# Miniprotein binders against b1l550, part 79

Target 1, 279 residues: b1l550
Amino acid sequence: MRLPEELLERARDIHSEAPSHRIKLDRVGSFGLKVPVEFKGFLLLAEADVWVSLPEGRRGVDLSRQVEAIYELSNPPKDPFSLCREAAISLLEKLNYADSSGVSIRFDAPLQDGESLKYYGVEISSIASDEIINKIRVEILGMTACPCTAELIRAYKSSEIAATHTQRSLGILEVSTKAEHPDPDKLASIIERAMSSPLRTYTKRPDEGGLVIRSLSNARLAEDVVREMIHLFLEEFGHLPEDTHILAAVRSMESVHMHDIYAERSFSLDEIRKEISSH
Below, E stands for the ipSAE of ESMFold2; O stands for the ipSAE of OpenDDE; V2 stands for 0.75 times the mean of E and O plus 0.25 times the DockQ between their complexes.

## First folded at step 8 (miniprotein)

Design ca3 (at its last look DockQ between E and O 0.61; V2 from the best seeds 0.00; counts 0 for: pae E 21.4 > 1.5, pTM E .752 < .8)
Fold by OpenDDE base, look of step 8:
Structure ca3 (fold): chain B 279 residues (1-279), chain A 99 residues (1-99)
Amino acid sequence: as target 1 above (279 residues)
Amino acid sequence: SEEEAERLADELRELAERLGYDEIEVTREGNRFTVEAEHPDGVRVRITVTRDGEEIRVTVEIEKDGKRIRFLYRFTSPEELEKALKEIERIIRMFLEEE
């Protein structure tokens, strides 16, 4: 049942009223929207959150306008990075009472794995105010082999390639920058290269054997993986602004323990460069 | 369940019919459902739904005038699948309207 437009004109604009308590809110919006995006020739259904700040003098946000802003920009479907940035800007333009806006978009990014596809997780955001800050979080599973067990077995049995336990490990790179969003495939590649080996969706027996051998020959602690991720990140993305903030992390789902091992480092590019140069 | 599979096949067929497709083929191979349809305007659509454990994968392929678009959706709930199918319908309609 659509109410007659005439009744809407007579209705009090509740959102524009003064609130009972004059308090600014940082984020007010719609969460869990579904929006189509185009990524590397794939159309994906992404999950999106949209929000704006609310000034102390306004009771509520025009939620319909927020939803409209992102959907207008999502037709036709476009790359999620442009959508995220453009939607954040559009929100500020459409909701002129807001001093800041934000958009977050989450999707599983397809990655070629031989003749099949594997996926890694992507979450991007853009926060607009006097400046635009872009954030990307990439999560991809890899495999780690334990060097400690390998060394114990090597000490017991003289072998160049010592047996060791392996586990799935989740690598995480989160980047926040005033530049454009870093390439998620490059970030995923950094994580995979920092692991003992990548995971495969489908392996033939010879390929499986090769993957295991590779992991055993490149045994790494979770700490080693994080340090390698940082090293590779600096090589690939060292050109980003110095105030770019990075989180590099690994969660290893240990096969010999009931708990996971976690390692992380948070840093700015300026900070980490100074740290490395001091050695 | 076999009943859920039949319902999904029916929903996919109904979707194709609502989109104006007259040549609709629905095939089932185990936990994989495929709907292939050709529109009078020369748009071909292939929707593949695969259930693998708790994961539902939906692949949509649309072909028109030698252009191919591929969609991939992954879900863990039937409710998400329903939302995806609605979005798929929207996208197919857009593709049919784009001359």
Scores: ipSAE 0.019, ipTM 0.292, lowest interface PAE 5.7, mean pLDDT 83
Fold by ESMFold2, look of step 8:
Structure ca3 (fold): chain B 279 residues (1-279), chain A 99 residues (1-99)
Amino acid sequence: as target 1 above (279 residues)
Amino acid sequence: SEEEAERLADELRELAERLGYDEIEVTREGNRFTVEAEHPDGVRVRITVTRDGEEIRVTVEIEKDGKRIRFLYRFTSPEELEKALKEIERIIRMFLEEE
């Protein structure tokens, strides 16, 4: 029900009051907003979260101002990375009691796959305070082929014909940096190249055979995929600031096991370079 | 479920009719539903709804004057279906009105 204007003018400003318990909150905001974005020629429906810090002396946040900050920037639709960074800055300007703000944007990124499309998951964030920290997470499915089973079959049969089980594996790269967000297509490419073979939406029989043969000739453990992802990441993005933080991970849905295999490594660029150079 | 994908395809057909599209065709290939429509002003839309396990994937392709744009959406709940339909309507209408 819509209230009379007179009553609203007489009501307390609840949000600006001091709370009963003076405790700072790290994130207060609106989550699950739907915003359109333009990504590499595609108009995509994305999901956004916006938040600010709330000081101990303030009871509530001006939620309408948070929505306004991202809404004003999302029309007309624009590049999601620019939207993310600009909205985070706008939040601090509009909500001057906060000492930090954040914006996350999630979407499925389309990728050309022959004559069709496939997709991979993207989530970006920008956290603004006296500096801006940008984060991107990319998730994409690929194929892996088990090298242990392949070797056992080879040794048992004394054969040049390779055979092993294959399975879908989810590769994950997450990057946190003071630089601009890395290109998600490059991150997805790194993940796919680290695996035994990419997944295709549609494959003609001759092309499918080539993908299977590639998978068998490029058999890798989940651990090997993570190591390869790190190697490829350093080749492409080693120029990022030294305090850039990365998480590389693989979850393999093994076809002959009751459980998933998981491997991960987190590191900063300066940390991993020291590790590699010590050998 | 397949019933949810079929319902979404029917709702998208009705949406296209409401927005003034004609030449509307709906086809089904297993778990894939395709809605193709052309508006009298020359805007063509192809919407593909596919079930991927527990998720529903929607691809919208819009073509006008030889220029093409696509978007993808995924969701897992009935509440998300209603939100997705409203956003798809906004995007499709945007190309009719030439922002």
Scores: ipSAE 0.000, ipTM 0.135, lowest interface PAE 21.4, mean pLDDT 76
ESMFold2 (binder alone), look of step 8: mean pLDDT 73; pTM 0.713

Design ca4 (at its last look DockQ between E and O 0.81; V2 from the best seeds 0.00; counts 0 for: pae O 14.7 > 1.5, pTM E .758 < .8)
Fold by OpenDDE base, look of step 8:
Structure ca4 (fold): chain B 279 residues (1-279), chain A 98 residues (1-98)
Amino acid sequence: as target 1 above (279 residues)
Amino acid sequence: SEEEAERLADELRELAERLGYDEIEVTREGNRFTVEAERNGVRVRITVTRDGEEIRVTVEIEKDGKRIRFLYRFTSPEELEKILKEIERIIRMFLEEE
């Protein structure tokens, strides 16, 4: 049932009223929206969050206008990166009382794996104010082989390729920049290359054996993986602004322990360059 | 490389013209080109800088006392076309919401 417009004119605009407490809010919005996006020729249903700041003198945000803003831009479906940036800007423009806006979009990105597909997780955001800051988080699973166990077995059995335990590891790259969102496929590739081997959706037995052998030949600690991720990131994305912030992390789901191993480094491009140059 | 930056500046000027901006000013400082335009209280400043093979485009939009700034970086013509389309859409959003 839609209320007659005439009744709406008589109602107080609750959102524009002065609040009982004059306090600015940083984020007010709708979380867990579903929006269609187009990514690499795939139509995906993504999750989205939209928000704006609320000044101290305004009781509430026009939530309907926020939701409308992102859906208007989502038809027809477009790439999630453009949608994120455009929606953040649109929110800030449409809600004139806000000094900042933000959009977050989450989806699983398809990645070609032979004749099949694998995927990696993507979360992007854009925060608009006097500037736009874009953030992307990529998560992809890979495989790590333990070099410590390999060395123990090598010492015992004298083999060139020592047996060791392997485990699934989650690699994470998060980038915050005033530039456009870095290419998620490139970020995923960096993570995979930093691990002992990538995961496959399916393997034939000969290919499986080869994958395991490769992993054993590239045995890496979680710490090694993070350092390799940083190294590869600098090679690919070293051109980003110096104030670009990066989180590189690995969560190794250990096969011989009941707990996971975690390693991370947070840094700006300026900071890490100075660190590397000092050695 | 300098000729390419100049071509890009020209393309951005043309974009501003297509968007109905009448007063377009283009300035050059070394390898930096700036396009400034105003229409219906929406001011746009686009700065193009070439650093080697990389092109940087900064877009600043001002409307009703609000200012938004964002940066693009690219090396390929294909990326340029995508960026130009995005910039166009963003500027149109500010122009149409009157």
Scores: ipSAE 0.000, ipTM 0.165, lowest interface PAE 14.7, mean pLDDT 82
Fold by ESMFold2, look of step 8:
Structure ca4 (fold): chain B 279 residues (1-279), chain A 98 residues (1-98)
Amino acid sequence: as target 1 above (279 residues)
Amino acid sequence: SEEEAERLADELRELAERLGYDEIEVTREGNRFTVEAERNGVRVRITVTRDGEEIRVTVEIEKDGKRIRFLYRFTSPEELEKILKEIERIIRMFLEEE
C-alpha cells in the first residue's frame, strides 16, 4: 500500500527541524547500496556508500534524495569513476544545506591473466565540498621470495643454486588527490612489478616453474617491495598535484614463520621528493 | 603545448554554446585562458593553463551560492576527449536539475 501524498504534505517535516542538541555531524547517509557499473567492457555489481554533512541546525537528512542521487545516475550503468564523482556532486546539489558530500564505490576489477581472468580489489571515493578530493585504494595479491634464505642457500651450495621460501603477499596502494582518480590497472601493475612475481589464478606445471624462477630472481624483503612500489609510483604518477597523498603497504604471510610481516609508508608527493633529494 | 591549450579553450567555448549559453566571456592572462558563461542561474568558469608538457583545466560551477571545483591534468589527445565529455556531463546535471 502506498500512502496518499496529501498526508505527507500535512505531516510535520521532522528532517528540517532544529535538533535538541545543535551538533554538526560529519557523515550521515546510506551504506551498502548495490549498484551496477560498467568497467572496461565488464558489467559489475558494485557496493556504494553515500553521505552528506549535516549542519548543527538541521535535525535529519532526506535519505530518499541521497539514494535517488546515485540510482538515477546508475541507469544505464556507467564507469564507476564518473558515477562516483557525479553522484557526489549530485548529492551536494540535491541536499544544498550540506557543506560536503561523499560517495564510495567498491568492486572487484577484472585483470587478464594469460588465457584466464583474475580479480583485484578496488575502492574509489569522491568527497565534494569547496573542491573535490578523489581517493582510490587498490589491493592485489602477488608472490614474494625471501632474499635472506636465498643468500644462505647460495653461500652454502653455490651461486648456481637458487632456492628460498616463497609466500603470498597482499600489496596495497592508496591515493588521495585533487586530480582524477589514477587508473586502477596501472596501480595494480605497479604493485605486481614491485613483488617477486605475479600470482596466477591457474597455472600449469611449466608455467608454475617459471613463476617460481622469476620469484627467486627477484627475491625481496617486504620493506623493499614497499620501496619499489613508491619508486614505480613516482615514475608513473609523479605529475599529480604536490599535495597528493599516498599510502604504500605490503602484508606478507611468510611461509616459514607463524606471523605476517607488514610494511607501510604514507607520504605526500612534496614530502617524498624532498626526502629523496636529500640523498 | 600552448596551441593545444588554446584549442581546448575554443572547444570549451563551443561546448558552452551547444549547452545554450548565450553570454560567454573569454579572457587571457599569459598562457592562461578563462572561459566564463552563465545560464539559468548556473555559472561556469573554466580555466585552461599549460604547466610544462601538461594541460591543467580547472572547472568551477556555481548554482544557488554553492560552488564546486574540479582539476583535470593531461598530456594526451585521448584524455582531452574524455575530459570534455565529463565536463559536459557535469554541466548538464546542474542545468537540468530542479
Scores: ipSAE 0.000, ipTM 0.484, lowest interface PAE 11.3, mean pLDDT 80
ESMFold2 (binder alone), look of step 8: mean pLDDT 73; pTM 0.711

Design ca5 (at its last look DockQ between E and O 0.86; V2 from the best seeds 0.00; counts 0 for: pae E 4.5 > 1.5, pTM E .796 < .8)
Fold by OpenDDE base, look of step 8:
Structure ca5 (fold): chain B 279 residues (1-279), chain A 98 residues (1-98)
Amino acid sequence: as target 1 above (279 residues)
Amino acid sequence: SEEEAERLADELRELAERLGYDEIEVTREGNRFTVEAERNGVRVRITVTRDGEEIRVTVEIEKDGKRIRFLYRFTSPEYLEKALKEIERIIRMFLEEE
């Protein structure tokens, strides 16, 4: 049932009214939208959040305009990075009372794994104000083999390749920059290369054996993984602005303990370069 | 090269023209190219700088007292075209709401 249009003419615009309390809000918007995006030839349904700031003199945000802004840009489907940036800009432009806007888009990125697909998690955001800040978070699972247990077993059995316990580990790279979003596939690759071995969607027995042997031959602590991630990141993305902020982290889901091991480092590019140069 | 520089200047000018800007100024200072244009209260400044293998594209858009600034950075010239296309789309968003 559609309400009579005559009601709109006499109804107060509640959103434009002065609030009872004149307080600015940092973020007001719609969360959990579904938007189509194109990524590496795949059409994906992503989740999106859109928001703007609300000045102290305005009661509410025009939520319909926010939703329209992102969906207008989503047809035809485009890459999520461009969509994120363009939507943030569009929000700021369309909602003239806002001094800042933001868009976040989340999706599972397909990654080729032989003849099959695996995936990694992506969350991107763009915040627009007097400048645009782009953020990307990539999460991918890998496998780690424990070097400590390997050393104990090596000492016991005197074997070149010692057995050790293995576990799934979640690697995380988060990058915030005034430049364009870093390539998510490259970020995922850095994480996988920092692990003892990648995970596979499916393995044949010989391949599985090879994967385990590789892991055992490349045993790493959670701390080793994070340091390797940072090292590889600097090699690939050292050209980013000096004020680019990075979080490198790993959560190792320990197979011999009830708890997880977590390691992280947060840094700017200028900070970490100075640190490395000091040694 | 000088030839590449002239091509870039032309591309930036052509972009501004396609966007319907009539007041276009393109300046070159060494390895820095700047295009400034104004149309219907939308002012745009695009700065392209090449430093070694790195290309930086800085975009500033001003409309109704609001300023937006963003940066593209890449190491391959092939991405310049992609960046310019995206910039064009962004500028059009500011122009079409009039």
Scores: ipSAE 0.026, ipTM 0.436, lowest interface PAE 4.1, mean pLDDT 84
Fold by ESMFold2, look of step 8:
Structure ca5 (fold): chain B 279 residues (1-279), chain A 98 residues (1-98)
Amino acid sequence: as target 1 above (279 residues)
Amino acid sequence: SEEEAERLADELRELAERLGYDEIEVTREGNRFTVEAERNGVRVRITVTRDGEEIRVTVEIEKDGKRIRFLYRFTSPEYLEKALKEIERIIRMFLEEE
């Protein structure tokens, strides 16, 4: 129902009143919005959250203006990173009473793999105030072979033949920076190279001859996968601002155990450089 | 290179002209170029700095007591056109009437 505009002009503006309790709120917004995005030629359905800060002297937020801001920018569909940053800035501009705004966008990113596609998870956000902070989280599943199981079986049998199992492992890179969002494909590549890259190299370059059995020799500890992710990240993204914050993690979904194996490290670029140079 | 930084600064000046800024002040201090413009209470300051092979672009926009600052760092020059389009769209948000 759409009410007459003259009547709405006479009505009390509830949102602009002072609240009974003058307490600032950090995030007030709309979560779980469906937004179309264009990524690498694909039209994808993304999920978005939008919010602003609400000062102590204002009773409510104009939720319709929040939703309008991101929907206007999403038509026609465009690059999700530009949408995220522009929507955060638009919210801050349109909702003048806020001292900060934020947008997050989640989608599954396609990655070309020969004639087929594979997918990895992406969540981005932009927080705007007197500056903008951009955050990206990339999650991609891979395969790892456990060296601990191989050694236990070998020691029990007292033989040179190793047996182990493989498991699915989730690799995670999360970056918060004042510069533009890092390229998600590069982040995904770092994760894959840290855990699956040597295995794929070995399967494409077998030793000469018609060997009956070819060995796969790239079992890795979750801890070493995380360390390799950090090393590769620094090579590719060491140019980002020094206060850029990173989380690198691996969760191994072990099918033969009651529990997952998990390893992580968080750091700023400034912090990790000092740590490495001190060894 | 210095030519790349100067071309970027010139392109950003032209961007300000497209947005309707008439009095555009451009200054240079060593490897830093600053473009300043103001229209209808919207102040824009764009700083281009060359640091080795890296080009940094800092954008500051101020309207109605609100200030926002954002950064681009180019290690591959192919990002220039995308960054310029985004900067222009963002500035238009501050200039457009609601």
Scores: ipSAE 0.307, ipTM 0.731, lowest interface PAE 4.5, mean pLDDT 79
ESMFold2 (binder alone), look of step 8: mean pLDDT 73; pTM 0.714

Design ca6 (at its last look DockQ between E and O 0.02; V2 from the best seeds 0.00; counts 0 for: pae O 17.6 > 1.5, pTM E .755 < .8, placed apart)
Fold by OpenDDE base, look of step 8:
Structure ca6 (fold): chain B 279 residues (1-279), chain A 98 residues (1-98)
Amino acid sequence: as target 1 above (279 residues)
Amino acid sequence: SEEEAERLADELRELAERLGYDEIEVTREGNRFTVEAERNGVRVRITVTRDGEEIRVTVEIEKDGKRIRFLYTFTSPEKLEKALKEIERIIRMFLEEE
């Protein structure tokens, strides 16, 4: 039911009123929006959050304008990275009382796995103010094999390929930069290459055996995975601005323990370059 | 459970019916449910795969030689229901652009 426009003219603009308490808010917006995006030829329904800052002198945000901003840009569907950046900018333009805006978009990215598809998680954000900061978080599952148990068994049985326990591990790369969002497929590839082996959506028995053998031959601690992720990241993305911030992490869902193993490193490109050069 | 599978199949069929499709085929292969329907040259294929707590939904819409594919992944049945409603909305958009 649309209220007659005439009634709207008589209503106070509650949002523009002075608040009872003059306090600035950092983030006010709509969370859990669904927006269509185009990614690698797939049309995906992504989850989106949109927000702006609210000055101390304004009671509320025009939420409808925020929602309009992202949906206008979502038709026709476009790549989520451009959508994220453009929407963040558009929010500042539409809501002139805001000194900052932000957009976050979450989706599962399809990744080709033979004749099937696997996926990895993507969360991107753009924060606009006097500058634009772009953030991307990629999460993908892989497999790790324990080198410690492998070494024990090798020592005991003198086998070239020692049996060891394997587990699923979640690899995480988060990048915050003033540059454009790094390529998510490249980030996912770095994570997979840093693990003992990738996961597969389907395996034929020979392929499964091969995958396990590969894992055993490339046994890695969670710590090894993180270090390898950082190494591979620097090789691929070392050209990003020096103030680019990275989080590399892995959560290993241990098969012999009831708890997970977690390892991480947070760093800027400048910081890590100095660290490596000092060795 | 087999009962949940039947319910899902029914929900998918009902979705296709609400969309005004007359020729609806629902197939089940293990934990994969597929609905195929055609109306006025718009073919829709919805595939729902349930693997434990993970639900994957693939929607394929074919119109005028163009193929659009949507992929959704959910960890809860409630999210699936919401997704199906959104999928319905999207398919309707393609049907109305006639």
Scores: ipSAE 0.000, ipTM 0.149, lowest interface PAE 17.6, mean pLDDT 82
Fold by ESMFold2, look of step 8:
Structure ca6 (fold): chain B 279 residues (1-279), chain A 98 residues (1-98)
Amino acid sequence: as target 1 above (279 residues)
Amino acid sequence: SEEEAERLADELRELAERLGYDEIEVTREGNRFTVEAERNGVRVRITVTRDGEEIRVTVEIEKDGKRIRFLYTFTSPEKLEKALKEIERIIRMFLEEE
């Protein structure tokens, strides 16, 4: 059912009124929207959040215009990074009372895994004001092997027996930058290369043995994984603006312990480069 | 590389012309090329610089006293092509053509 359009001329514009309490709001928007995206040839259903700032003199946000902005740009489907940036800019342009706007898009990214696919988590954001800040968070599982247990087993037998416990570990890289979003596949690759071994969708016995041997030959503490992630990140993305912010973290689900191990480091490129050079 | 930056600046000048900009100013300051244009109260400033082996493109758009700036870095033709298409779409948003 549709109401007569003539009512729009008589009705108060509630959203443009001043509120009873003149308090600015930082984020007012619609969360959990479903949008299609095209990522590296795959058509994916992503989840998006959109918002704008609301000044103290404006009672409400025109939520339909917010949602319209991203839906207009999402059909036909296009890459999520362009959608994210363009939608954030469109929101700021369309809702000219706002000082800032933001868009977040979340999806599971497919990644080639030998002759099969695996998936890792991606969340991207673009925050627009007098500049655009682009943020990406990548989460991917890998395998870690404990070097402490490996050393104890070696010493116990006084032989060349290589054994230790292995476990799944979740690696996290989060990047906030004024430049375009880093390629999530490269971030995922950095995380996997920092671990003892990648996790595979499936393996045959010869390949499975090779992964285990690799893990044992590349045993690392969670702390070591974080440090290696930072090193590899600097090699790949050291060219980003100096005020780029990074979070590198690992949650290790230790197979012989009742609890997880967590390690993290956050830094700017300027900060970490100076820290490394001081040694 | 310097030729690559000049080529990109020419492509962006051509883009501005395609969008209907008539008053296009191109200046050079060292390794930095600046393309400036204005139409219908929308000012665009595109800066192309060489940072090491990468080419950086900064786009500034101003309309009605509001300014937004965004950045691209290029190391491949695919990224360049994508960025140019995105830049054009964004500028059209401000010119009310999209």
Scores: ipSAE 0.357, ipTM 0.742, lowest interface PAE 3.7, mean pLDDT 83
ESMFold2 (binder alone), look of step 8: mean pLDDT 74; pTM 0.726

Design ca7 (at its last look DockQ between E and O 0.82; V2 from the best seeds 0.00; counts 0 for: pae E 7.1 > 1.5, pTM E .758 < .8)
Fold by ESMFold2, look of step 8:
Structure ca7 (fold): chain B 279 residues (1-279), chain A 98 residues (1-98)
Amino acid sequence: as target 1 above (279 residues)
Amino acid sequence: SEEEAERLADELRELAERLGYDEIEVTREGNRFTVEAERNGVRVRITVTRDGEEIRVTVEIEKDGKRIRFLYRFTSPEELEKALKEIERIIRMFGADE
């Protein structure tokens, strides 16, 4: 049912009024929108959040303009990175009372896994003001093999037995930068290469054996997985602006323990280079 | 390469001309090329610089008292085509006020 448009002429414009309490708000928007995106030839359903800042003198935000801005740009579907940046800029342009805007887009990215596909988590955002800050978070599962147990077993039988426990580990890379979003596949690759072995969607018995043998050859502590992620990240993305901020983390779901192990390091490119060069 | 940065600056100048911008100026200072243009109260300043094999492009757009600045960094021809398409879409977005 649609109300008559003539009412718009008689009604107060509530959103443009001053609020009872003049307090600036940092994020006012629409969260959990479903938008289509095209990622590497796949049409995916993503979840998006859109927001703008609201100055102390304005009572409300034009929510319909926010939704229109991102939906106009998402039809026809396009790559999520362009959508994210363009929508953030469009929001700031269309809602001229805001001094900043933001867009977040979340989706599961497909990745080739032998004859099939697997998926990893991606969340990107763009915050627009007098400049644009782009953030990307990638999460992907891998396999880790415990080196402590492997060494204990070798000592017990003088290296005659190659064995240890293996488990799923969630690797995380999060990057905030003024440059374009890093390629999520490269971030996922860094995480997987830091692990003992990749995880597969499904395996046949010979393939399962191969993955386990690979993981035993690359047994790593969670702490060393994080260190390897940082090393590999610097090789691939050390050219990003010096104030780029990174978080590298792993959560190991230990197969022989009732609890997880977690390791994390955050840093700027300038900070980590100084740390490494001091050794 | 330096040739690639010059080509990009020329393509951006041509884009501004196609979109109806006037008073288009291109200046060069070593590895830096600056394209400046304006139309109907919209000012665009694009700076292209080369840093080793990396090309950096800073785009600044000013309209209605607001300034928005963003950065592209790339090392390959494929990234160049992507950057040109994105820059065109963004500039056209400001020009939709016709």
Scores: ipSAE 0.136, ipTM 0.629, lowest interface PAE 7.1, mean pLDDT 83
Fold by OpenDDE base, look of step 8:
Structure ca7 (fold): chain B 279 residues (1-279), chain A 98 residues (1-98)
Amino acid sequence: as target 1 above (279 residues)
Amino acid sequence: SEEEAERLADELRELAERLGYDEIEVTREGNRFTVEAERNGVRVRITVTRDGEEIRVTVEIEKDGKRIRFLYRFTSPEELEKALKEIERIIRMFGADE
């Protein structure tokens, strides 16, 4: 039953009312929206969050306008980076009482793996105010081989190739910048290159053996992986603004323990350059 | 390199013209080009700077006392084209064409 449109004219605008308590809110919006995006020729269904700030003098946000803002920009589907930035700006424009807006978009990014596809996780955000800040988080699984166990086994059994345990490890790069979102494929590549080996969607037996041997020959601690990620990141993205903030992290799903190993470093480009130059 | 930044500034001026901006000023300060335009209470300032192989474009939009600033950085013509399209859409979003 549609309520008669005439009732809308008589109804007070609840959202525009003064609140009982005059308190500003930082984020009010709709979370868990589904939006189509185009990424590298793939049409993907992404999850999106949209929000704005709410001034102390306004009871509520026009949620319908927020949802409309992102869906208008989602048809036809476009790249998620442009969608994120444009939607954040659109929210700020359409909701003129807001001093800040934000959009977050999450999806699994397809990545070519021989004749098949693998994937990595992407979370993109844009926050608009006096300036726009873009954030990207990339997560991809790889494989690590433990150098400590390898050394112990080498000491015990004189072998040229020391056996060691291997595990899946999740690598994380998060970048926050006033520039455009960094290329997610490049970020994923940095993570994979920092690990002992990448994961494959499928392996033939010879390829599987080769992958394991490669991991054993490139045994790395979680700490080694993080440091390598930072090193590779600086080589590829050292041109970003100095106030760009980075989180590099690894979560190793340890195969010999019930718990995971975690390592991280948070830094700005300015900070890490000073650190490296001091050595 | 400087010629490319100048070309981009010209393209941005042309874009402002297409978007119906009547008051367009282009200024040059060394390797920095600034395009300023105003229409119907919307002010747009675009700054183009070449830094080595990189072109930086800063866009500032002011409407009704609100200011938004965002930065683009280009290393390829393809990236530039995509960014220009986005910039155009953003400027249009502020109702300069209405």
Scores: ipSAE 0.180, ipTM 0.633, lowest interface PAE 2.4, mean pLDDT 86
ESMFold2 (binder alone), look of step 8: mean pLDDT 74; pTM 0.736

